# VH-VL binders against Prolyl 4-hydroxylase subunit alpha (phyA), part 39

Target 1, 225 residues: Prolyl 4-hydroxylase subunit alpha (phyA), of Dictyostelium discoideum (Social amoeba) (q86kr9)
Amino acid sequence: KIFNKESLNQLEKKGYLIIDNFLNDLNKINLIYDESYNQFKENKLIEAGMNKGTDKWKDKSIRGDYIQWIHRDSNSRIQDKDLSSTIRNINYLLDKLDLIKNEFDNVIPNFNSIKTQTQLAVYLNGGRYIKHRDSFYSSESLTISRRITMIYYVNKDWKKGDGGELRLYTNNPNNTNQKELKQTEEFIDIEPIADRLLIFLSPFLEHEVLQCNFEPRIAITTWIY
Short names: E, the ipSAE of ESMFold2; O, the ipSAE of OpenDDE; V2, 0.75 times the mean of E and O plus 0.25 times the DockQ between their complexes.

## First folded at step 25 (VH-VL; framework fv_diridavumab)

Design s2 (from n6 with heavy chain I54W D56G D101L Y109S, light chain D31N; at its last look DockQ between E and O 0.04; V2 from the best seeds 0.00; counts 0 for: pae E 15.2 > 2, placed apart)
Fold by ESMFold2, look of step 25:
Structure s2 (fold): chain C 225 residues (1-225), chain A 125 residues (1-125), chain B 111 residues (1-111)
Amino acid sequence: as target 1 above (225 residues)
Amino acid sequence: EVQLVESGAEVKKPGSSVKVSCKASGGTFSSYAISWVRQAPGQGPEWMGGIIPWFGTAKYAPKFQGRVTITADDFAGTVYMELSSLRSEDTAMYYCARGYLEYYDYGDSYYMDVWGKGTTVTVSS
Amino acid sequence: QSVLTQPPSVSAAPGQKVTISCSGSSSNIGNNYVSWYQQLPGTAPKLLIYDNNKRPSGIPDRFSGSKSGTSATLGITGLQTGDEANYYCAAWDDSLSGYVVFGGGTKLTVL
């Protein structure tokens, strides 16, 4: 369980939580790493930030990671039999993240989560992700949006100087409707070390991935709507 | 379906303060912006400010900066607006409204999809 | 201090079309999306159009919106006596770290 009086206060006041040693099981962490990298090596990932009909965004120097969407049914099961057998330990992680979703529903009045969405992301050497607003420009529904971002890292050999930190911008003291694209904002850099879970309020905290000097940089993200 | 309910009408003297509450029922409150909008008789609406209760920070229109305070009790599902140093021109209908804030690459969108019925604040001696 | 400008009134006969203009500046309508609200007598405003031209569920397609430069337009076709109301535009304004601005309103009379 992750919520107590102190962690709820931090989430409310700072907008993010960092939980180290989330699974606290080196064998499980290694299996998740291997499954994640094998999906990339087996060509199951697609370059992120590119979509049919959105190629104009590439001219803004957006550098995509490689991604795979992981879809689970209403019973938290992966219906693709081949995928299910190759990412069993990732699915275990997703079950643990569902418990956190349930904590949000139980502890935060009227949270009432609607759904989750999960993405596996892999960056190669030189990969980066500049500061973005994660809005669905073509979306017809404006009453459903990502509210919570949960990022689990598995980079077991990461060390200072490797790059790939997540820069989380914290300079929005009033609310999320303040917008300034200039790089004068306050931020913290979060190291993508193995077994770290980062939780932040999706609408409030803009972020970027600093250039990687290593590969692979692996993150598994679940959004709560 | 979300419903917003403001506290009851108030009659106040000049120079005093008023505090109006807005409570949500039947839906999600904390991840949306809650705005306060007032409308004097025969005039258009004026956005006073808003708050996203989950984040606990408020934003104010320049006209009301320094006179209005918007707070939220996210656990109670209630947002408050306090207007100080009341004047006769503050006589108006006061609405709370649920807003949806969307950041797009080509600009920001803020619109208010659910409105309360409003509450009257009358400032008279 | 940027206030969106609307004509104070418009009128047209039942079945006809009317347009309502909303003029702003680069810091509001120019950079950001427009919403429109209908206010029937004695009621709270009701969202009619968001994101310049989108309709919430339950709003008929005879209501339309558009934006060009620093101006926006609400179009209403097939006018009905029940459309007689005040109509307001609104937009995010980038000034002073951001806030919402409204138009002064347009009274639609169906004659």
Scores: ipSAE 0.000, ipTM 0.442, lowest interface PAE 15.2, mean pLDDT 80
Fold by OpenDDE, look of step 25:
Structure s2 (fold): chain C 225 residues (1-225), chain A 125 residues (1-125), chain B 111 residues (1-111)
Amino acid sequence: as target 1 above (225 residues)
Amino acid sequence: EVQLVESGAEVKKPGSSVKVSCKASGGTFSSYAISWVRQAPGQGPEWMGGIIPWFGTAKYAPKFQGRVTITADDFAGTVYMELSSLRSEDTAMYYCARGYLEYYDYGDSYYMDVWGKGTTVTVSS
Amino acid sequence: QSVLTQPPSVSAAPGQKVTISCSGSSSNIGNNYVSWYQQLPGTAPKLLIYDNNKRPSGIPDRFSGSKSGTSATLGITGLQTGDEANYYCAAWDDSLSGYVVFGGGTKLTVL
């Protein structure tokens, strides 16, 4: 059991949940960091872009991260053999995140997750990600969209001032919609500290990655569909 | 002040479907649990189901499972309830209501503090 | 046949106190919080009590709620003519993956 009633209320009411010391294993955290950084050093990551319709944006001023998709079967841990061998500890993390997904399926009626997608992202100095939404999910939508965003951080030496915080635009307790969130000045900055897991509702909370003043900034994001 | 505005009265034939909308006026549904409750003439309220826009998933009362569909467009501040295979017994006032679902250690709490005026659905041959 | 059981009617004179009972089971009132609703003729239900004994804003302290075991009680003191209405209890029921259940309602008549 990962969620308690309080955490579930937090997620439901505020749209986000922060879990510190998620793995609570320094050795695993270090290994995940090393594996992540190694993927970057070995040029396994590509420059990220944003797609909106037919437009592709690869401007670093918009999105300055390098990304690698980590593909796993929907119902298994099967992935590329070579990749699997080099990211064993990342896969350990993903197994833990799958437990979270399963818990959502169990505790939320008719949640019925379909799949997950995972992306390793590395930011360099000066890197940022402008304000955006991960999903435009609607229950009436004919397309499957991201419903939950989970971001795990492995930045061991992060200090205040280093930048790279996730600015999460929060809802008004009295009234919340995407439009309002876009207009509101209310937000929280989430430090990308090691072993922190951020969970938030993809369709409803806009967020951005503030400019990094350090490198590498490493995060592993998993979306639940 | 948030108000819930429901779509207009409906007259339907048996076997047909009806879709009622509920729109938030003066705001959106936020993180509330929007419910549909109907009331037949001379009867008490009956909970049909609800949806939490945050998750976009609906919960239905067992009685209506498979026959009712609740959907939400939170960005438009609108929730929909579609009831299929209509029967004469489905003739009722249909309310949407803003609800709270709270998970406490002791137990769960569900209550509805804002109600629409209701829309009448009449099923007749 | 409502899941929660209420007396069909209660009556009292102005200024008096009345109580309305609501009986359920372990899967609803026993395990979960109770809410109460007032419904005036021709109007939508109005939330009166939530979480067993909490009053929403605008509800006078003449109205009170309590819960014990699988039963809940609504209390109304200083009865006024305007209190004449139908009253319904409600609770979350844990059975069948959970849903809201209502009482059959109690008609309060002010004599």
Scores: ipSAE 0.021, ipTM 0.590, lowest interface PAE 5.4, mean pLDDT 85
ESMFold2 (binder alone), look of step 25: mean pLDDT 89; pTM 0.928

Design s3 (from n6 with heavy chain D101L Y109S, light chain D31K; at its last look DockQ between E and O 0.45; V2 from the best seeds 0.00; counts 0 for: pae E 11.1 > 2)
Fold by ESMFold2, look of step 25:
Structure s3 (fold): chain C 225 residues (1-225), chain A 125 residues (1-125), chain B 111 residues (1-111)
Amino acid sequence: as target 1 above (225 residues)
Amino acid sequence: EVQLVESGAEVKKPGSSVKVSCKASGGTFSSYAISWVRQAPGQGPEWMGGIIPIFDTAKYAPKFQGRVTITADDFAGTVYMELSSLRSEDTAMYYCARGYLEYYDYGDSYYMDVWGKGTTVTVSS
Amino acid sequence: QSVLTQPPSVSAAPGQKVTISCSGSSSNIGKNYVSWYQQLPGTAPKLLIYDNNKRPSGIPDRFSGSKSGTSATLGITGLQTGDEANYYCAAWDDSLSGYVVFGGGTKLTVL
């Protein structure tokens, strides 16, 4: 279980939670790394952009990653049979993330998750992603939109100075008591170290990926709707 | 909070061009597209195009392709829209608006959450 | 001409419910998210609904949105005289290289 009084309070107050040593299994981490990088090396990823269908809006200065959508059926099996044989250990990670989704449903009143969606992202040297938000909050509607962002990092050789930190902007729009924060942007830089799981509230926390001075930078993101 | 301020109203002759500016204050252009939307009297809005200012990446609606140029000036923090070969039917209110792009599994989202108050361009002979 | 089709007007008494339809195609509403805008007389449009059914902060819950197939609907309950305005739908259209399309607008009159 990842929720206790302290972790729930932090998620509510800060909007994010960092869990280190999530899998706590060096062999599994290495396999996930290898599977992820092999998807890129085997040309199974697509270059990301603002609009998928327009070359003029695809600009690596905006977003410099390559992505793969990973779709699973109701039995937690990867729908693409050929992909399934190459990412078995990533699928193991996704099963662990589903347990967190279940914790949200069990612990947060009226959470009632609808689905998840998973993206593998690989950044090359010089890659970055400018400041953005994963969704927009509306307190007045039951939404089919991203509510929780979970990012698992697998960068086993990462060290300080390599870049590629996720800059998480901590000015929570639901915080009505923090008038000073609206005048000055505040942020925390989250190092993309192996076996780190970052969880944050998708509508509220803008973020960016700082320029990478290494490759590959690998992140596996699951959104809860 | 971002606020958008368009340049002042203009009166133009047919066949000339007009250049309208839009400045953002209280925030950043960096992750946003700035759209230009016009609205003739008694008509619905028309999206003319947009730009991501810090990357100078512009996109245009088909109706305006070839007549409209949207540019950005990083030093001034300003976006410009220039409409050429003006006709009387170009008489309208011209708005700049902050466009927010999100993409999901189920499609793309591009909505405009902050609007300027608009500027009038009048084309008369 | 507008790409998305809306009825030109609707009217209802205070306290009633009204819906405003927006009809598009598979390249816009059928594939992509819908936004709705309110325009009071003499003002710029204001975002009411984004991503089909979400309300930005400050929009009361008596405004709602939905989408089905290539059509979208704005719902307004508990009508007030201050709701008298033009209402526009918009969506990304994937045709060509992509662009934003609007409806022609619906004038809501509160009798």
Scores: ipSAE 0.000, ipTM 0.440, lowest interface PAE 11.1, mean pLDDT 81
Fold by OpenDDE, look of step 25:
Structure s3 (fold): chain C 225 residues (1-225), chain A 125 residues (1-125), chain B 111 residues (1-111)
Amino acid sequence: as target 1 above (225 residues)
Amino acid sequence: EVQLVESGAEVKKPGSSVKVSCKASGGTFSSYAISWVRQAPGQGPEWMGGIIPIFDTAKYAPKFQGRVTITADDFAGTVYMELSSLRSEDTAMYYCARGYLEYYDYGDSYYMDVWGKGTTVTVSS
Amino acid sequence: QSVLTQPPSVSAAPGQKVTISCSGSSSNIGKNYVSWYQQLPGTAPKLLIYDNNKRPSGIPDRFSGSKSGTSATLGITGLQTGDEANYYCAAWDDSLSGYVVFGGGTKLTVL
């Protein structure tokens, strides 16, 4: 079991959970970092919302990350052969995250997760992501939506002042009425330190990435549907 | 509950300009993409443009490019739409709406979930 | 004249099911997500569906959306008299630096 009753209660009532030393394996963390950064250096990531040659309504001041979607077969958990060979340790992480998903399926009545999506994101100096919500919740919805966001950080040398914190706006996770969403001044800043896993309820908590004063800022995000 | 309150009805002469305001009540625009959508009598809605207020990043539909200006006052929580060189065809209900711009793996999503009541602009000689 | 094409009208009896089609192109529906709006007489449009098939809070499950290729479909089951309205599809269009496009609208009459 990854979660104890207290952790689940925290997630339910506060809408978020922070787990430090998630993998608790320095070698593995370093390898994940290397793989992530290598994907970036090898130009496997694209500017978020920016396609080369497109003049879409995208602004780096709004979202300044580079992203790579990591697709896994829901049944076999197999990726593209080329990708899987280059991100072995990232896949190790994703396997661990999948255990979390499975635990939710087992301990939360009628959770019944459908799928996951994973995104590798790299921010450069000056990069940020404005306040946003990952999903909207409808209690009567039969459609697929993001229900849980999991963010894993691999920033080995991060220190205070480097920026890139995730500002999480704390909302009532039981407020399922989209029309009642109000701006809140209550927030917590989460340092993107290595081997930290942040879990929060996607439909309820807005968040932003504060401006980075270092590079690269690396995070791996998995959404549970 | 967030509501969008628009300025009052306008009657304008051809060739003149109109400026309509949209103010958030019960909240702020935050990082939303506030859109302007008009609807002529008996016609469907037509997207004119939008802005993310906190960044003053505006985008316009091609049809209105050069003739419409969308601005925001973040402090006042108000977005403005100015349409110049008015024509009779510009007679319509003008809505502001709160929009979401999302970038997904399989494409882009833009939708509007909160709408103002609309402002009638009449252009007549 | 609308970029997205909808049937001008559809009708059915209460309790029945109707579908409204929306046809676009590769630059809009073909690559981007579709939203649907309901507009009652004398009111502003109301969001019914976003991201092809997602319902915002307050929208009953009688309303559904789907997308395939360059076309989208709105489904309404268990028709009620209150469903009589105009329905519009919308999508982001990547052409000309990008903008939102609407369908011409479909008038739904409940018989």
Scores: ipSAE 0.017, ipTM 0.570, lowest interface PAE 7.7, mean pLDDT 85
ESMFold2 (binder alone), look of step 25: mean pLDDT 89; pTM 0.930

Design s4 (from n6 with heavy chain G27Y D101L Y109S; at its last look DockQ between E and O 0.40; V2 from the best seeds 0.00; counts 0 for: pae E 13.8 > 2)
Fold by ESMFold2, look of step 25:
Structure s4 (fold): chain C 225 residues (1-225), chain A 125 residues (1-125), chain B 111 residues (1-111)
Amino acid sequence: as target 1 above (225 residues)
Amino acid sequence: EVQLVESGAEVKKPGSSVKVSCKASGYTFSSYAISWVRQAPGQGPEWMGGIIPIFDTAKYAPKFQGRVTITADDFAGTVYMELSSLRSEDTAMYYCARGYLEYYDYGDSYYMDVWGKGTTVTVSS
Amino acid sequence: QSVLTQPPSVSAAPGQKVTISCSGSSSNIGDNYVSWYQQLPGTAPKLLIYDNNKRPSGIPDRFSGSKSGTSATLGITGLQTGDEANYYCAAWDDSLSGYVVFGGGTKLTVL
């Protein structure tokens, strides 16, 4: 279990949690890394920022990763029937993340999660993702949206100076208009080190991936709706 | 409180052009698409095109390619649509709408969750 | 000439069920996701269904969507007088570098 009074308070107050040594199993971490990179080497990832038939709509200067969607609870025909032989250790990770989703449902009144969506992302040297938000929140919204972002990092050889940090902007977007007049933004840079799990509130925290000076940078993201 | 506000109604002569603005507020402007959709009296909607402000280029429906230009002013939070070589058939209600774009492995999802009230463009001689 | 084909009208009594069809092709409904819009008289369209069968918050569960092959269906149960409107389907079409296509609309009359 990851939720207690202190971790729930931090999530409410700061909007994010960092959990290091999440799996605490070097063999599993190495297997997840190898599976993730092998998906890229086997041409199973597509360039992010490209849309079918709409190449000019998206641009690599905005987002420079390769992605694969992993569907485990979708009605889509995108279900990967070969999960146990191709990404079985990634699926082990996703099972652990599902336990966290269940904790949200059990300990937060009226959370009532609807679905999850999972993305494997691989950045090459020079890759980045400019500042963005995974969703927004409004009680008047008609759109079902992402509420929780969970990012697992597997970069086992990462060291300071390699780049690829996730810059998480910690300003509260629901503050009064007087607070929105700040001249500078507050942020933290989160190092994408192996076995780190980052959890944050999707509608409230803008973020970016700083330019990578190494490759591969691998992250596995699960969104809770 | 996402809001989209189109500029006021216009009356134009055939052969001229019209430029309609859409002021967006209440969300991260640069990250979401804004579409232009028109609806002639008694007809269904027609998607004219759209733009995601952080990209360099807009996307246009084939029917309007060459006559429509969609641009964004990221600092003003405003999207513009200009339709040239106007004809009487261009008389319609023009809406801006925020698009929610998601790329899935086996297909694309693009839908419009917030619409402006629309503005009328009338083309008459 | 809409790209997606809908019946021009349907009608049913209060409390009954109605379905509205939307026919397309492999380049739109077949390969991509469908959305549905409700347009009450004198108003802008409102999103009713997205991703084939998902409801935005605030849309009651008596509205439903489905897709099979190149066709989509909007279902409305427990009809109310306030449901009287035009209904439009839409989808991304992959042709010509991609664009959005709409149906011509279906006028629902509650008798």
Scores: ipSAE 0.000, ipTM 0.455, lowest interface PAE 13.8, mean pLDDT 80
Fold by OpenDDE, look of step 25:
Structure s4 (fold): chain C 225 residues (1-225), chain A 125 residues (1-125), chain B 111 residues (1-111)
Amino acid sequence: as target 1 above (225 residues)
Amino acid sequence: EVQLVESGAEVKKPGSSVKVSCKASGYTFSSYAISWVRQAPGQGPEWMGGIIPIFDTAKYAPKFQGRVTITADDFAGTVYMELSSLRSEDTAMYYCARGYLEYYDYGDSYYMDVWGKGTTVTVSS
Amino acid sequence: QSVLTQPPSVSAAPGQKVTISCSGSSSNIGDNYVSWYQQLPGTAPKLLIYDNNKRPSGIPDRFSGSKSGTSATLGITGLQTGDEANYYCAAWDDSLSGYVVFGGGTKLTVL
C-alpha cells in the first residue's frame, strides 16, 4: 500500500497530497535527472505554449516551459523504441506511478482509470506558468478528463529563493466567483525539491509555477484519466 | 456563474470604426482565451480573432488582419474588439466567446465553451 | 467559402439517428481536434462536442463525435424536435499564424 487511510482522507478533503522521498533512491533520482536533462539538451523537448508551435499563442510570461510527451501506451511504445531506451530510469518512475494509479483503482470505488499521460517539463531562468487548471470538467462528467495530477520533481540543488514553486490554490472547487476567489484565496507553495511527489485533484485545484530563478527546473507530470 | 457580457448594439457609417467590449466574469480570467466570432444574417459563424489575457499580442484570422484590433484589460476582466474601415458586409452579430486552448500530443485543441449573447453591429449609409 | 465542408442540410424523423459530416484538410481537422456547435434559432452557438468526441456537462450522450483522418462526424441518436438547429464544426488551422475555422453549417430538420 502506498497510501494510508490518512493520506487518502487528505487527498479527498484537501484535494492534494505531498509525498517526500518518493523513490528514496539517490542513484535513481540522479539518473532521472540526467535522463531528463539530456532530453532537453538534445532538443527533444519543444517550447510549450497554449498551443503547439511557435506560430500559435506562445508567451514565456504565460507558459515558459519546454515539454516532451512520454507515451507508454502499446502503440506509442512500438513507435518510439529509442525514447524508451534513453529514459529507462524515467520509465522506472512511471512504473511506480502506475502502482499509484492501480491503488486508486483498487481503493477508490468506481475510479476505473482509463489512461495516463506523461510530460517531461523543463523551465529555464525566468520561466513560469500562470494560474490554470489541468482539467476544466468535473470527474463526474461523462467525458474522459484528467482526474488526478501527479508531479514528480528532480531538482537536486533547489534552495529557497530559487523560485519555481508550485502555488496550489486550495479554494473550494465549486467557487465560481472570481471576486470571491481573490478575496478569500488560499494557497500553498510547494517547493520543487528532488524526489517530491505532488498529487492533486485535477478538476478542482488551480495552480501555477512561480517564476524560476534557477535552471533547469525539471518536473515529470503524469495525469490519470 | 460564468458570464460574458457584451456592450450594446451599434449603428455605424461606412468607413467608420466600431469597438465592442466583452466583460468576463465567474472564472479565472487568465486561464481562457476570449475569441470574437461574427455571424452575418443567414450565414455561419466566422472567427475573427482572439486574445489570451495578459498576452500582449492577439491572433487574428487572415481575413481581418490589419483591420481588427483585439485588446484585453486584465484588471477589468474585459476584452475589446475594434473593427475599422467598416463596410456594409460587416453588418453582423458579433459574439465574444471563452476559448479553451490546450496543447495535446496528438494536436491542438481550441473550442469555445461559453458565449456572450452577441452584439449587433449595423453598417449603413 | 468555408474552410470546412458540411452538408447543407439533413433531416430525419423523431427517434431516428442522423450524422453530420465535416471535411477538412491536414492543417485543420487532420492535425487538430474538432469541436461542434449547436445553434438554435435566435440564439448564440452552443458548444456540443469538443476534442473530437467529448461532451461538455449538460450535453446528453445521444450526441457523439468522431474523427478520422481529415474528416469528422457528429452523431445524434434519438432525434428530438428540439434538436432542430444549425450545426457547425470547427477546428484550429495551422495555416499561416493559425486561426479557427468553421464549417458552413448543417441545418437539421426534424420531420
Scores: ipSAE 0.013, ipTM 0.591, lowest interface PAE 7.8, mean pLDDT 85
ESMFold2 (binder alone), look of step 25: mean pLDDT 91; pTM 0.937

